VHH binders against Shikimate dehydrogenase (NADP(+)) (aroE). Designs and how they scored, part 32

Target 1, 275 residues: Shikimate dehydrogenase (NADP(+)) (aroE), of Thermodesulfovibrio yellowstonii (b5yj55)
Amino acid sequence: MITGKTKIIGIFGDPIEHTLSPLIHNEAFSYLGLDYCYVAFNVKKDKLKEAVEAIRALNIRGVNITVPHKETVIQYIDELSDEVKNIGAVNTILNNEGILKGFNTDVNGFILSLKDEGISMKNKNFLILGAGGAAKAIVYGILKEGGKVYIYNRTPSNALAIKEKFKKFGFIEIVEMDKSVTEKIDVIVNATSLGLKKDDPMPLNPELIKPEHVYCDIVYPETPLMREAERIGCKVVGGIGMLLWQAAFAFKIWTEVEAPIEIMKKTLNKLLTKD
Short names: E, the ipSAE of ESMFold2; O, the ipSAE of OpenDDE; V2, 0.75 times the mean of E and O plus 0.25 times the DockQ between their complexes.

## First folded at step 26 (VHH; framework vhh_7uia_1)

Design j1 (from k5 with S50T; at its last look DockQ between E and O 0.01; V2 from the best seeds 0.00; counts 0 for: pae O 13.6 > 2, off the site)
Fold by ESMFold2, look of step 26:
Structure j1 (fold): chain B 275 residues (1-275), chain A 121 residues (1-121)
Amino acid sequence: as target 1 above (275 residues)
Amino acid sequence: QLQLVETGGGLVKPGGSLRLSCVVSGFTFSRYEMAWVRQAPGKELEWVSTIYPDSGTTRYEDSVKGRFTISTDNAKNTLYLQMSSLKPEDTAVYYCARGKYYFGDNRFDYWGQGTQVTVSS
């Protein structure tokens, strides 16, 4: 039950009505007996400044940030974590007694999603498909863990920008799409939104995927290419783990309590199997 | 219903120009590799040009580079091929095609019926 003592966590995005985050976090708060409430706020891009200042004014404990605000919100935040400084995107804000601190939990979310599936990253060769915001977090996480990045994007200048920005953290090279591109690759990652829409093309030709590869996709719960990789015999990691672990890290930032991972996972799986 | 319909073919003298159009329906045009592929009499299919409508990135086979320009009008789901400095060797049926994979490898899963281009003096 909500009272005058309940702490408020929010999420800012546009559109926001389809987010699963309130259900995941509120179930976790309830399970642990924490007097918190997570609420979605639809924030237009021209109102972002006012929304961020409202965090201070209303004493909101923290906020997730999603599309389209992850990059532009940075200008309104007082302190940035190292991962935010390096990536240029925020998905989590903590209000620490009026000081707004920005974090990006997608980095550790990706890392933990692979580790939780028994996949080590050090000295492994990763093929990254895409060069958007998700790709930046994934590339940074791989390099920080000692993995090697081979990146491809249809807009070559975007891949070059990522290479130039992140080359100081480890091995990163741009590749061409040809029939040999995966010969030295251990892990293939779809870092795009392809597979969310029914009529999306597959990101990559399945003939380039071999059983010894690990196939990772940020999309959930399932995509046609994930299904093909399973048929081929690959270890497949979908996007549910990254979603779960980024939420768990944000939960700990706000509450300073370890997230009830199994409860959050159960809640997420239940939500994703509904019609 | 998924359709690709080419128009704009015809007879042109060497050195002339022609613009081909392909109207697309039944899928999200901008998320696919789109291409022109041609078949000269008695020859195999030959890839001509590719565009990714969402980024505007283009590719051309060497013999047409500098002479042909691929473009789109994404609002009308229409693909174009502007052809200039035409040569008799450009005589072919030109097909509009949709790429099968987002990170493309010149494999196509849907084709138009083709439009004839004839370059003859």
Scores: ipSAE 0.131, ipTM 0.595, lowest interface PAE 4.1, mean pLDDT 90
Fold by OpenDDE, look of step 26:
Structure j1 (fold): chain B 275 residues (1-275), chain A 121 residues (1-121)
Amino acid sequence: as target 1 above (275 residues)
Amino acid sequence: QLQLVETGGGLVKPGGSLRLSCVVSGFTFSRYEMAWVRQAPGKELEWVSTIYPDSGTTRYEDSVKGRFTISTDNAKNTLYLQMSSLKPEDTAVYYCARGKYYFGDNRFDYWGQGTQVTVSS
């Protein structure tokens, strides 16, 4: 029950109607008996500043940030975590008595999603497909964990930008898409949005995937490339794990309580099965 | 060239007031934490107050709450500390400091030369 004491947590995005975050977090709050309410706000680009100010004005406890605001929101935040500093993107805001603190839980979310599947990053070679916001977090995470990154993007200049930004953290090289691109790769990561739409092309030719590869996708619940990877015999890690763990970390940031992971998993599975 | 210059320090009696100023040059402080820190003789550096000029949000050390007021004139790129009800325990060199925008081990990255505040009967 929502009362005058209930603390509000939100998510800013555009569009936002499809987000599962309210369902995930509110179920978690309910399960733990925490007096929080998670709500979604559709925030247009030209209203982002006002929306951030509203966090203070309304004493909102925290806010998730999603597309398209993860980078632009930084200018309105008082303090940034190290991962945000390096990545340049915020997905979680904590309001601490008017001081807004920015975090990025996508990094650890991705790392833990692999760990949860028994996959370590140390000394492994990663092929990263994409050079967008998700790619930045993933690349940073991999490099911080001691992995090597080979990045491919349809727009080479975007890949170059990622390389230049993150080369100080570890090995990162741009690769061309050819038949040899996956020969030395241990883990393939789709960090693009391809797979969200039915008619999306595959971000990688399945013929380049080998059974010894681990295939990771940030899209959930399933993509055509995930299916192909499974068919080929790969270990496959879907995007659900990253979604779960980024939420769990955000949850803890706001509530200072460990997220109920099993409950969140169950909730996510239920929600995604209905779709 | 980044520079912070404090002024306004002096000798005051207990219960008195002082207003410190810090003029900033070389950067726009609206994107940073601006803070006053002080160091008394033989003591460690102590954080006193913080303001985020862009948002206007302020914070104070417990010992100065209700007595000190931090403020800014953004147009002049100047930080202020209005001190009232001064106590002998407030005697210290007061520094204007820029806080790092990011979380880290070092909270402040630039300092002024400091201004002496002495509270004595």
Scores: ipSAE 0.000, ipTM 0.223, lowest interface PAE 13.6, mean pLDDT 91
ESMFold2 (binder alone), look of step 26: mean pLDDT 82; pTM 0.839

Design j2 (from k5 with G99A; at its last fold request DockQ between E and O 0.89; V2 from the best seeds 0.00; counts 0 for: pae E 3.6 > 2)
Fold by OpenDDE, fold request of step 27:
Structure j2 (fold): chain B 275 residues (1-275), chain A 121 residues (1-121)
Amino acid sequence: as target 1 above (275 residues)
Amino acid sequence: QLQLVETGGGLVKPGGSLRLSCVVSGFTFSRYEMAWVRQAPGKELEWVSSIYPDSGTTRYEDSVKGRFTISTDNAKNTLYLQMSSLKPEDTAVYYCARAKYYFGDNRFDYWGQGTQVTVSS
């Protein structure tokens, strides 16, 4: 039950109607008996500044940031984590007595999604498909864990920009798309939004995927390429893991309590099977 | 039902120009790589040019670089190929094609009936 003592946590995005975050977090709060309430706010680009100021004015405990605000919101935050400083994106804000702290839990979310599946990243070769916002967090995470990055994008300049930004953290090279692109690769990562729409093309030709590869996708619950990878015999890590762990880390930041991972998993699975 | 319809082919003299058009129906190509491919008599199908309509990113076969320009009108769901400085070796049936994979390997899953381009004195 919501009372005058209930602390508020939110999410800012546009559009925001279909976000699963309120359902996941509120179930976790309920399970642990924590007096928090998670709500969604549709925030237009031209209202982002006012929305951030409202966090302070209303004494909102914390806020998740999603598209399209992850980069632009940085200018309104008082303190930034190392992850945010390096990748240039915030997905979690903590309000501590009027001081706003920015974090990015996508980085650790991705790392833990692989770890949770028993996949080591150190000294492994990663093929990253895409050079957008998600790719930045993923590339940074891989490099921090001691992996090597091979990146491909349809726009070479975007891939180059990522290489230049992250080369100081480890090995990163741009590759060309040919029949040999996966020969020395251990893990293939789709870092695009392809798979979200029913008629999306697969990002990569499945013929380039071998049983010894691990295939990772940031899209959930399933994509055509995930299914092909499974058919081929690959270990597959879908986007659900990243979604779960990024939420778990945000939960800990706000409440200072470990997230109930099993409950969150159960909730997420229930939601995704219903659709 | 997916359909690609090419138009704009014809007979031109060496050094001439043509503009090909491809109208797409049954899907929106903004999420795909779109391409022009061609087949000359007695030769295999060859890739000519590709574009990502959402970003405008383009690529070309070496033999047509500087002479051909691929473009789109997303509002009309139409693909174009502006050809200039045409050579006899450009003679072929030209097809509009949808790439099977986003990061493709020049494999296509749908294409039109084609339009004949003939370059001759």
Scores: ipSAE 0.691, ipTM 0.857, lowest interface PAE 0.6, mean pLDDT 95
Fold by ESMFold2, fold request of step 27:
Structure j2 (fold): chain B 275 residues (1-275), chain A 121 residues (1-121)
Amino acid sequence: as target 1 above (275 residues)
Amino acid sequence: QLQLVETGGGLVKPGGSLRLSCVVSGFTFSRYEMAWVRQAPGKELEWVSSIYPDSGTTRYEDSVKGRFTISTDNAKNTLYLQMSSLKPEDTAVYYCARAKYYFGDNRFDYWGQGTQVTVSS
């Protein structure tokens, strides 16, 4: 039941109507008996400033930020977490008594998606495919956990930009794509959107994947390469875990209550298997 | 149905120029690395040049760098190879090909029928 005391959480994006976040968070609020309601807002680029100021004006407890606003929103936020300062992107805003705090829960979302599957990161060699926004969060998270990053991208200047930005946090090197690229690698990560569309090419030749590797993909629910990695016999970590944990961390930021992980996972799995 | 159709081959004197075209249908052209690959008489297939149509990023085999230019017209789903300063060693059947994997290893899953380029005195 919504009342005058119900706290509002939102998400800003464009387009926004296909987001899974309202269902995931509202089920979690209901399960815990928390008096919160999560609503999607379609926010055009030229209205972002007004939308962010409305967080204060309407006493909204917080919002998620998605495409295309994750970087440009930063200029309107009062305080930034360390990960936001280092990555340059926000996916979560908390309104703390009129002070807007920006966070990026994709970093810890990735870290916990691996830890939840029993994968340690310290001193492990990660091959990162891609150099976009997801790659930045993943690289930062790996380096913070003491892992080593080997990055490849089709556009070398983008990979170089990531290396220069993040080398102060740990070991990161650019690699060339050849038959031996995975020989020293423990974990292979697809940090691109390849696999979302039916006719997408596989990111990497499956012959480079061995049973001792871990294959990680940000895409969900499955891709042809995830299926091939499973057939090969390696451990596969799909994108559902990262999606789940980034949502769980945002939930805790807003509510200060531990997210009901199993309920959120159940909700997410049901939504994805219907599609 | 996937199709790659090359045109523009022919006979040309050393030092001359040709432009090859490849019209593509049946898949999302911009999502794949596209390539030109050639086969000289009695020789193995040799990768010549590749392009990612969505970013415009290009790669060239050393012997053609500076002489050949790969490009695309994404609205027409067409791949081009502008060849200049042609040498007798460039004589080959030239194929348009689609890379099988996005992060390239020069492995191709679809090929055109080829177009003959002959550079002769």
Scores: ipSAE 0.261, ipTM 0.656, lowest interface PAE 3.6, mean pLDDT 90
ESMFold2, look of step 26: ipSAE 0.228; ipTM 0.639
ESMFold2 (binder alone), look of step 26: mean pLDDT 82; pTM 0.841
OpenDDE, look of step 26: ipSAE 0.645; ipTM 0.824
ESMFold2, fold request of step 27: ipSAE 0.160, 0.124; ipTM 0.612, 0.587
ESMFold2 (binder alone), fold request of step 27: mean pLDDT 80, 81, 81; pTM 0.825, 0.827, 0.827
OpenDDE, fold request of step 27: ipSAE 0.684, 0.683; ipTM 0.853, 0.853

Design j3 (from g3 with T28N S30D; at its last look DockQ between E and O 0.61; V2 from the best seeds 0.00; counts 0 for: pae E 5.2 > 2)
Fold by ESMFold2, look of step 26:
Structure j3 (fold): chain B 275 residues (1-275), chain A 121 residues (1-121)
Amino acid sequence: as target 1 above (275 residues)
Amino acid sequence: QLQLVETGGGLVKPGGSLRLSCVVSGFNFDRYEMAWVRQAPGKELEWVSSIYPDSGTTKYEDSVKGRFTISTDNAKNTLYLQMSSLKPEDTAVYYCARGKYYWGDNRFDYWGQGTQVTVSS
């Protein structure tokens, strides 16, 4: 039931109508009996300033930020978390009595998606495939946890940019793709969108994957390479975990209550199995 | 139906030029490594050049670098090889091939039937 006392959470993006976040968060609010409502706002680039000021003006408790605003929104935020300062992108804003605080929950979302599956990262060798936006959060999270990064991207300049940006946080090297690329690797991560579409090639030759590897993919619910890694006998971590944990961390930031992760997982699984 | 069809081969004098084409059907090749591979008489297959059509990134075997140019017309799913300064040792059947994996390791899962290039005086 919505009343004058209901706290509002939003999401800003363009386009925004396909987001699953309102359903995930509203089901979680309802389950816990929290008087919150999560709504989507389609915010054009030239209206971002006004939308952010509206957070203060309307006493909105907080918002998620998605494409295309994650970087440009920073200029309108009063306080930034360390992750935001290091990555240069925000996905979560908290309105603390008029003070806007910016966070990036994708970093901890990735970290906890692995830890929740019993996978430790310290001193492990990670092969990261891709050098886009998701790769930045993943690389930062691995380095922060004491892992070692070996990155490959088809456009070498993009991999170099990530190495230069993040080398101060730990071990990161650029690798070439050859038959030996995975021999020293503990965890293989697909940080690209490959596997989202039916006609996508596999990101890596499955013969390079061995049962002792962990295979991680940001894509959900499944990809051909995830299925092949499972047949080989790997521990496989799909993209659902990162999605759920980033949402759970944002939920706690806004509500100060632990997110009901199992309820959020059930909601997301129902939504993703509708074809 | 997945097909790769090469055209543009022929007889040319040393120092001459040819443009090979490969028309692709049955898949959108934008997300694949696309390559030219050749086989001279009595020799093993030799990778010549690759392109990733989505990024435009190209790679060349050392002996053709500076003489051959790989390119695409993504709207027509067509791969090209512009060959110049041709030498007798470039004589081969040239195949269009699709990379098996996104991150190139020069493994190919689909091949055209090939087009003959003959460089002779």
Scores: ipSAE 0.124, ipTM 0.586, lowest interface PAE 5.2, mean pLDDT 89
Fold by OpenDDE, look of step 26:
Structure j3 (fold): chain B 275 residues (1-275), chain A 121 residues (1-121)
Amino acid sequence: as target 1 above (275 residues)
Amino acid sequence: QLQLVETGGGLVKPGGSLRLSCVVSGFNFDRYEMAWVRQAPGKELEWVSSIYPDSGTTKYEDSVKGRFTISTDNAKNTLYLQMSSLKPEDTAVYYCARGKYYWGDNRFDYWGQGTQVTVSS
């Protein structure tokens, strides 16, 4: 039950109606008996500053940041984690007595999503499809863990920007269309939004995927390319893991309590099965 | 239900200009690669140009760079190819096509009927 003592946690995004975060976090709060309430706020670009100010004014404990605000919100944050400083994106804000701290849990979320599946990153070659916000976090995570990155984006300048930004952390190269591009690859990662819509093109020609590859997708619950990868015989890691772990880390940041992972998993699976 | 219809082809003298149009129906092309591909007599299909309507990113074959311009009008769901400084070697049937994959071989899945472009003195 919500009372005058209940602490509020929110999410800023546009659009936001489809987010599963409120259901996941509120179930976790309930399970642990924590007096928090997670709510969604639709925040337009021109209202982002005011929304951040409202965090302080309303004494909101914390806020998740999602598209399109992950980069632009940085200018309004008082303190930034190392992850945020390096990737230039915030997905989690903690309000500590009026001081706003920015974190990015997507990095560790992705890392753990692979670890859960028994996949290490060290000394492995990754093909990253995409050069957006998600790609930045993923690329940074891979490099930090000692992996090598080959990145492709249909807009070459975007891929170049990522390369220039992250080359100081490890090996990163831009790849062009090449039949042999996947020959040295261990893990293929879809870091695009392709697959969210039913009519989206597949990020990659399945003919370039081999059974020895691991295919990873950030989209959940399933994409056409995931199905093809499975058909081919690949180990497949869907986007559910990253979603789960990024939430778990945010949960801990806000509550200082370990997230109930199994409960969150069950909740998430239930929600995704209904859709 | 998906349809691509090319228009604008014709006969032109060397150095002349033509603008091709491709009207798309049955899908939103914003998240796709939209391309022009041509086939000259006795030759294989040749990719000419691509555009990604969502970002406006364009790509060109080397032989047409500086002469051809690909563009879109999203409101009209139309793809264009402005051709200038046309050469006899540009003579071909020009097709508009949709990219099937983010990248890869054989990456076009829908095509128009094509429009004939003939460059001759």
Scores: ipSAE 0.649, ipTM 0.839, lowest interface PAE 0.7, mean pLDDT 94
ESMFold2 (binder alone), look of step 26: mean pLDDT 83; pTM 0.851

Design j4 (from k5 with R31N F103W; at its last look DockQ between E and O 0.01; V2 from the best seeds 0.00; counts 0 for: pae E 7.9 > 2, grease 24.25 > 24.2, off the site)
Fold by ESMFold2, look of step 26:
Structure j4 (fold): chain B 275 residues (1-275), chain A 121 residues (1-121)
Amino acid sequence: as target 1 above (275 residues)
Amino acid sequence: QLQLVETGGGLVKPGGSLRLSCVVSGFTFSNYEMAWVRQAPGKELEWVSSIYPDSGTTRYEDSVKGRFTISTDNAKNTLYLQMSSLKPEDTAVYYCARGKYYWGDNRFDYWGQGTQVTVSS
């Protein structure tokens, strides 16, 4: 039951109605007997400043930040973790007695999603499709783990910006989308939102995927390319693991207790296997 | 065609040792979780141990930790389970299984035929 002592956690995004985060976190709070409540807030771009200041004014314990605010929110945050300083994007804010501190749990979320599936990263060649906020976290995580990045984006200037920003952390090269692009690649990662909408183009021509590849997608529950990669015989890793682990890290930041991983997994399984 | 074939089962006294093998064909072995799952007479399936051949990461059910060792020979596409300090409650049919990426109850999508392990005095 909510009382005057209940701590509030939120998520800011636009649109926000599709998020699974409230269900995951509220089930975890209930399981551990933590007096917290997680709610979604649809925050328009021109209202972000007010929404962030409301964190202080309403004594909200913390929030997640998602599309489209992950980069622009930084200007309103008091302290940034080292990961945020390196990436330039925030997905988690903690309100520590009026001091707002920004974190990025997507990096470790991606890393653990692959490790949980038994996929090592060191010295492997990754083809990264996309150059948005998720791509930045993924590229940084791969480089930090000793992997090699080959990045492609439809808008080449965005890929160049990522290369210039992250080349100090390891091997990163821009590639063209030609028939040879996957010849030396171990792991293919869709770091775009392509596959969420019915008419989205394929982020990569399926004939370029081979059974020895590992195909990763940040989108969940499924995309057409995930299904094609499975039919080709690839190991497929969807976006659910990244969702789980980024949530677990954020949970610990807000509550200072370890997230109940198995409960969160069960909650996600139930939601995603419903139909 | 995809195939998993277990061998190495048998009758052994309590405290004894046994090594199970599973030869795999038809897929890229190193990219998948590989597991041993057992079923005692009249009981439900019980996950025993898993290995991810690429990373070498292993996991064990609490009751077998320290007694069982899962391993692979990636060159031979072979999964092993070295069992020691065997107890009567380890009596079961042991199955080799391939892990699948799907967040639901069907954690494994391909199974071997099983090999019987009997621990009796």
Scores: ipSAE 0.012, ipTM 0.525, lowest interface PAE 7.9, mean pLDDT 89
Fold by OpenDDE, look of step 26:
Structure j4 (fold): chain B 275 residues (1-275), chain A 121 residues (1-121)
Amino acid sequence: as target 1 above (275 residues)
Amino acid sequence: QLQLVETGGGLVKPGGSLRLSCVVSGFTFSNYEMAWVRQAPGKELEWVSSIYPDSGTTRYEDSVKGRFTISTDNAKNTLYLQMSSLKPEDTAVYYCARGKYYWGDNRFDYWGQGTQVTVSS
């Protein structure tokens, strides 16, 4: 029940109606008996500044940031974590008595999603498909954990930008379309939004995937390429893990309490199996 | 229901120009590679050029770089290929095609009927 003492946590995005974050977090709050309420705000690009100021004005405890604001919001944040400074994207804001602190939980979310599946990153070769915001976090995480990155994007300049940005953290190279490139790869990661829409093309020709590969997808619950990877015999890690753990880390940032992972997991599974 | 229709082919002298068009129906360009592919008599299918309409990124086969320009009108769902400084070696049936994969071989899943381009003196 919401009272005058309830603390508000929100999410800024556009569009935002489809987000599962309110359901996940509110269930967690309820389970733990925490007096928080998580709500979604549709924030247009031209209103982002005002929305951030509203965090202070309304004494909102914290805010998740999602597409398209993860990079642009940085200019309005007072303090940035090391992750944010390195990747240039914020997905979590903490309001500490008017001082806004920016974090990115996607990095650790991805790391932990693989770890949860028994997959370590150290000394492994990763093929990253995509060069967007998600790719930046994933690339940084992999490099930080001692993995090697091979990145491909339809727009070469975007891939180059990522390489230039992250080469100081470890091995990262741009790859061109080459049927032999996957021979040295241990893990393939779809870091694009492909798979969200029914008619999206697959990020990769399945013929390049081998049974010894691990296939990771940031899209949930399932993508055509995930199904193909499974058919081929790969270990498959879907996007649910990353979604779960990025939320768990954000949860802890705001509440200073460990997220109820099993409850969140259960909630997510219920939501994604609906219909 | 998905359809690609090429137009603009014809006979042209060496050094001449042609503009090909491909009108797409049944889907949007978003997230897809749109490409021109050609097949010359007695030769294999050859990729010519690609564009990603969402970003405007273009790619060209080496033999057509500087001579051909691929573009789109997203509002009209139309793909173009402006060909200049045409050579006899450019003689082929030109097909409009949609990329099936973000990355991979044999990566086109829909094709037009093709339009004949003949470069001859």
Scores: ipSAE 0.510, ipTM 0.790, lowest interface PAE 0.9, mean pLDDT 94
ESMFold2 (binder alone), look of step 26: mean pLDDT 83; pTM 0.849

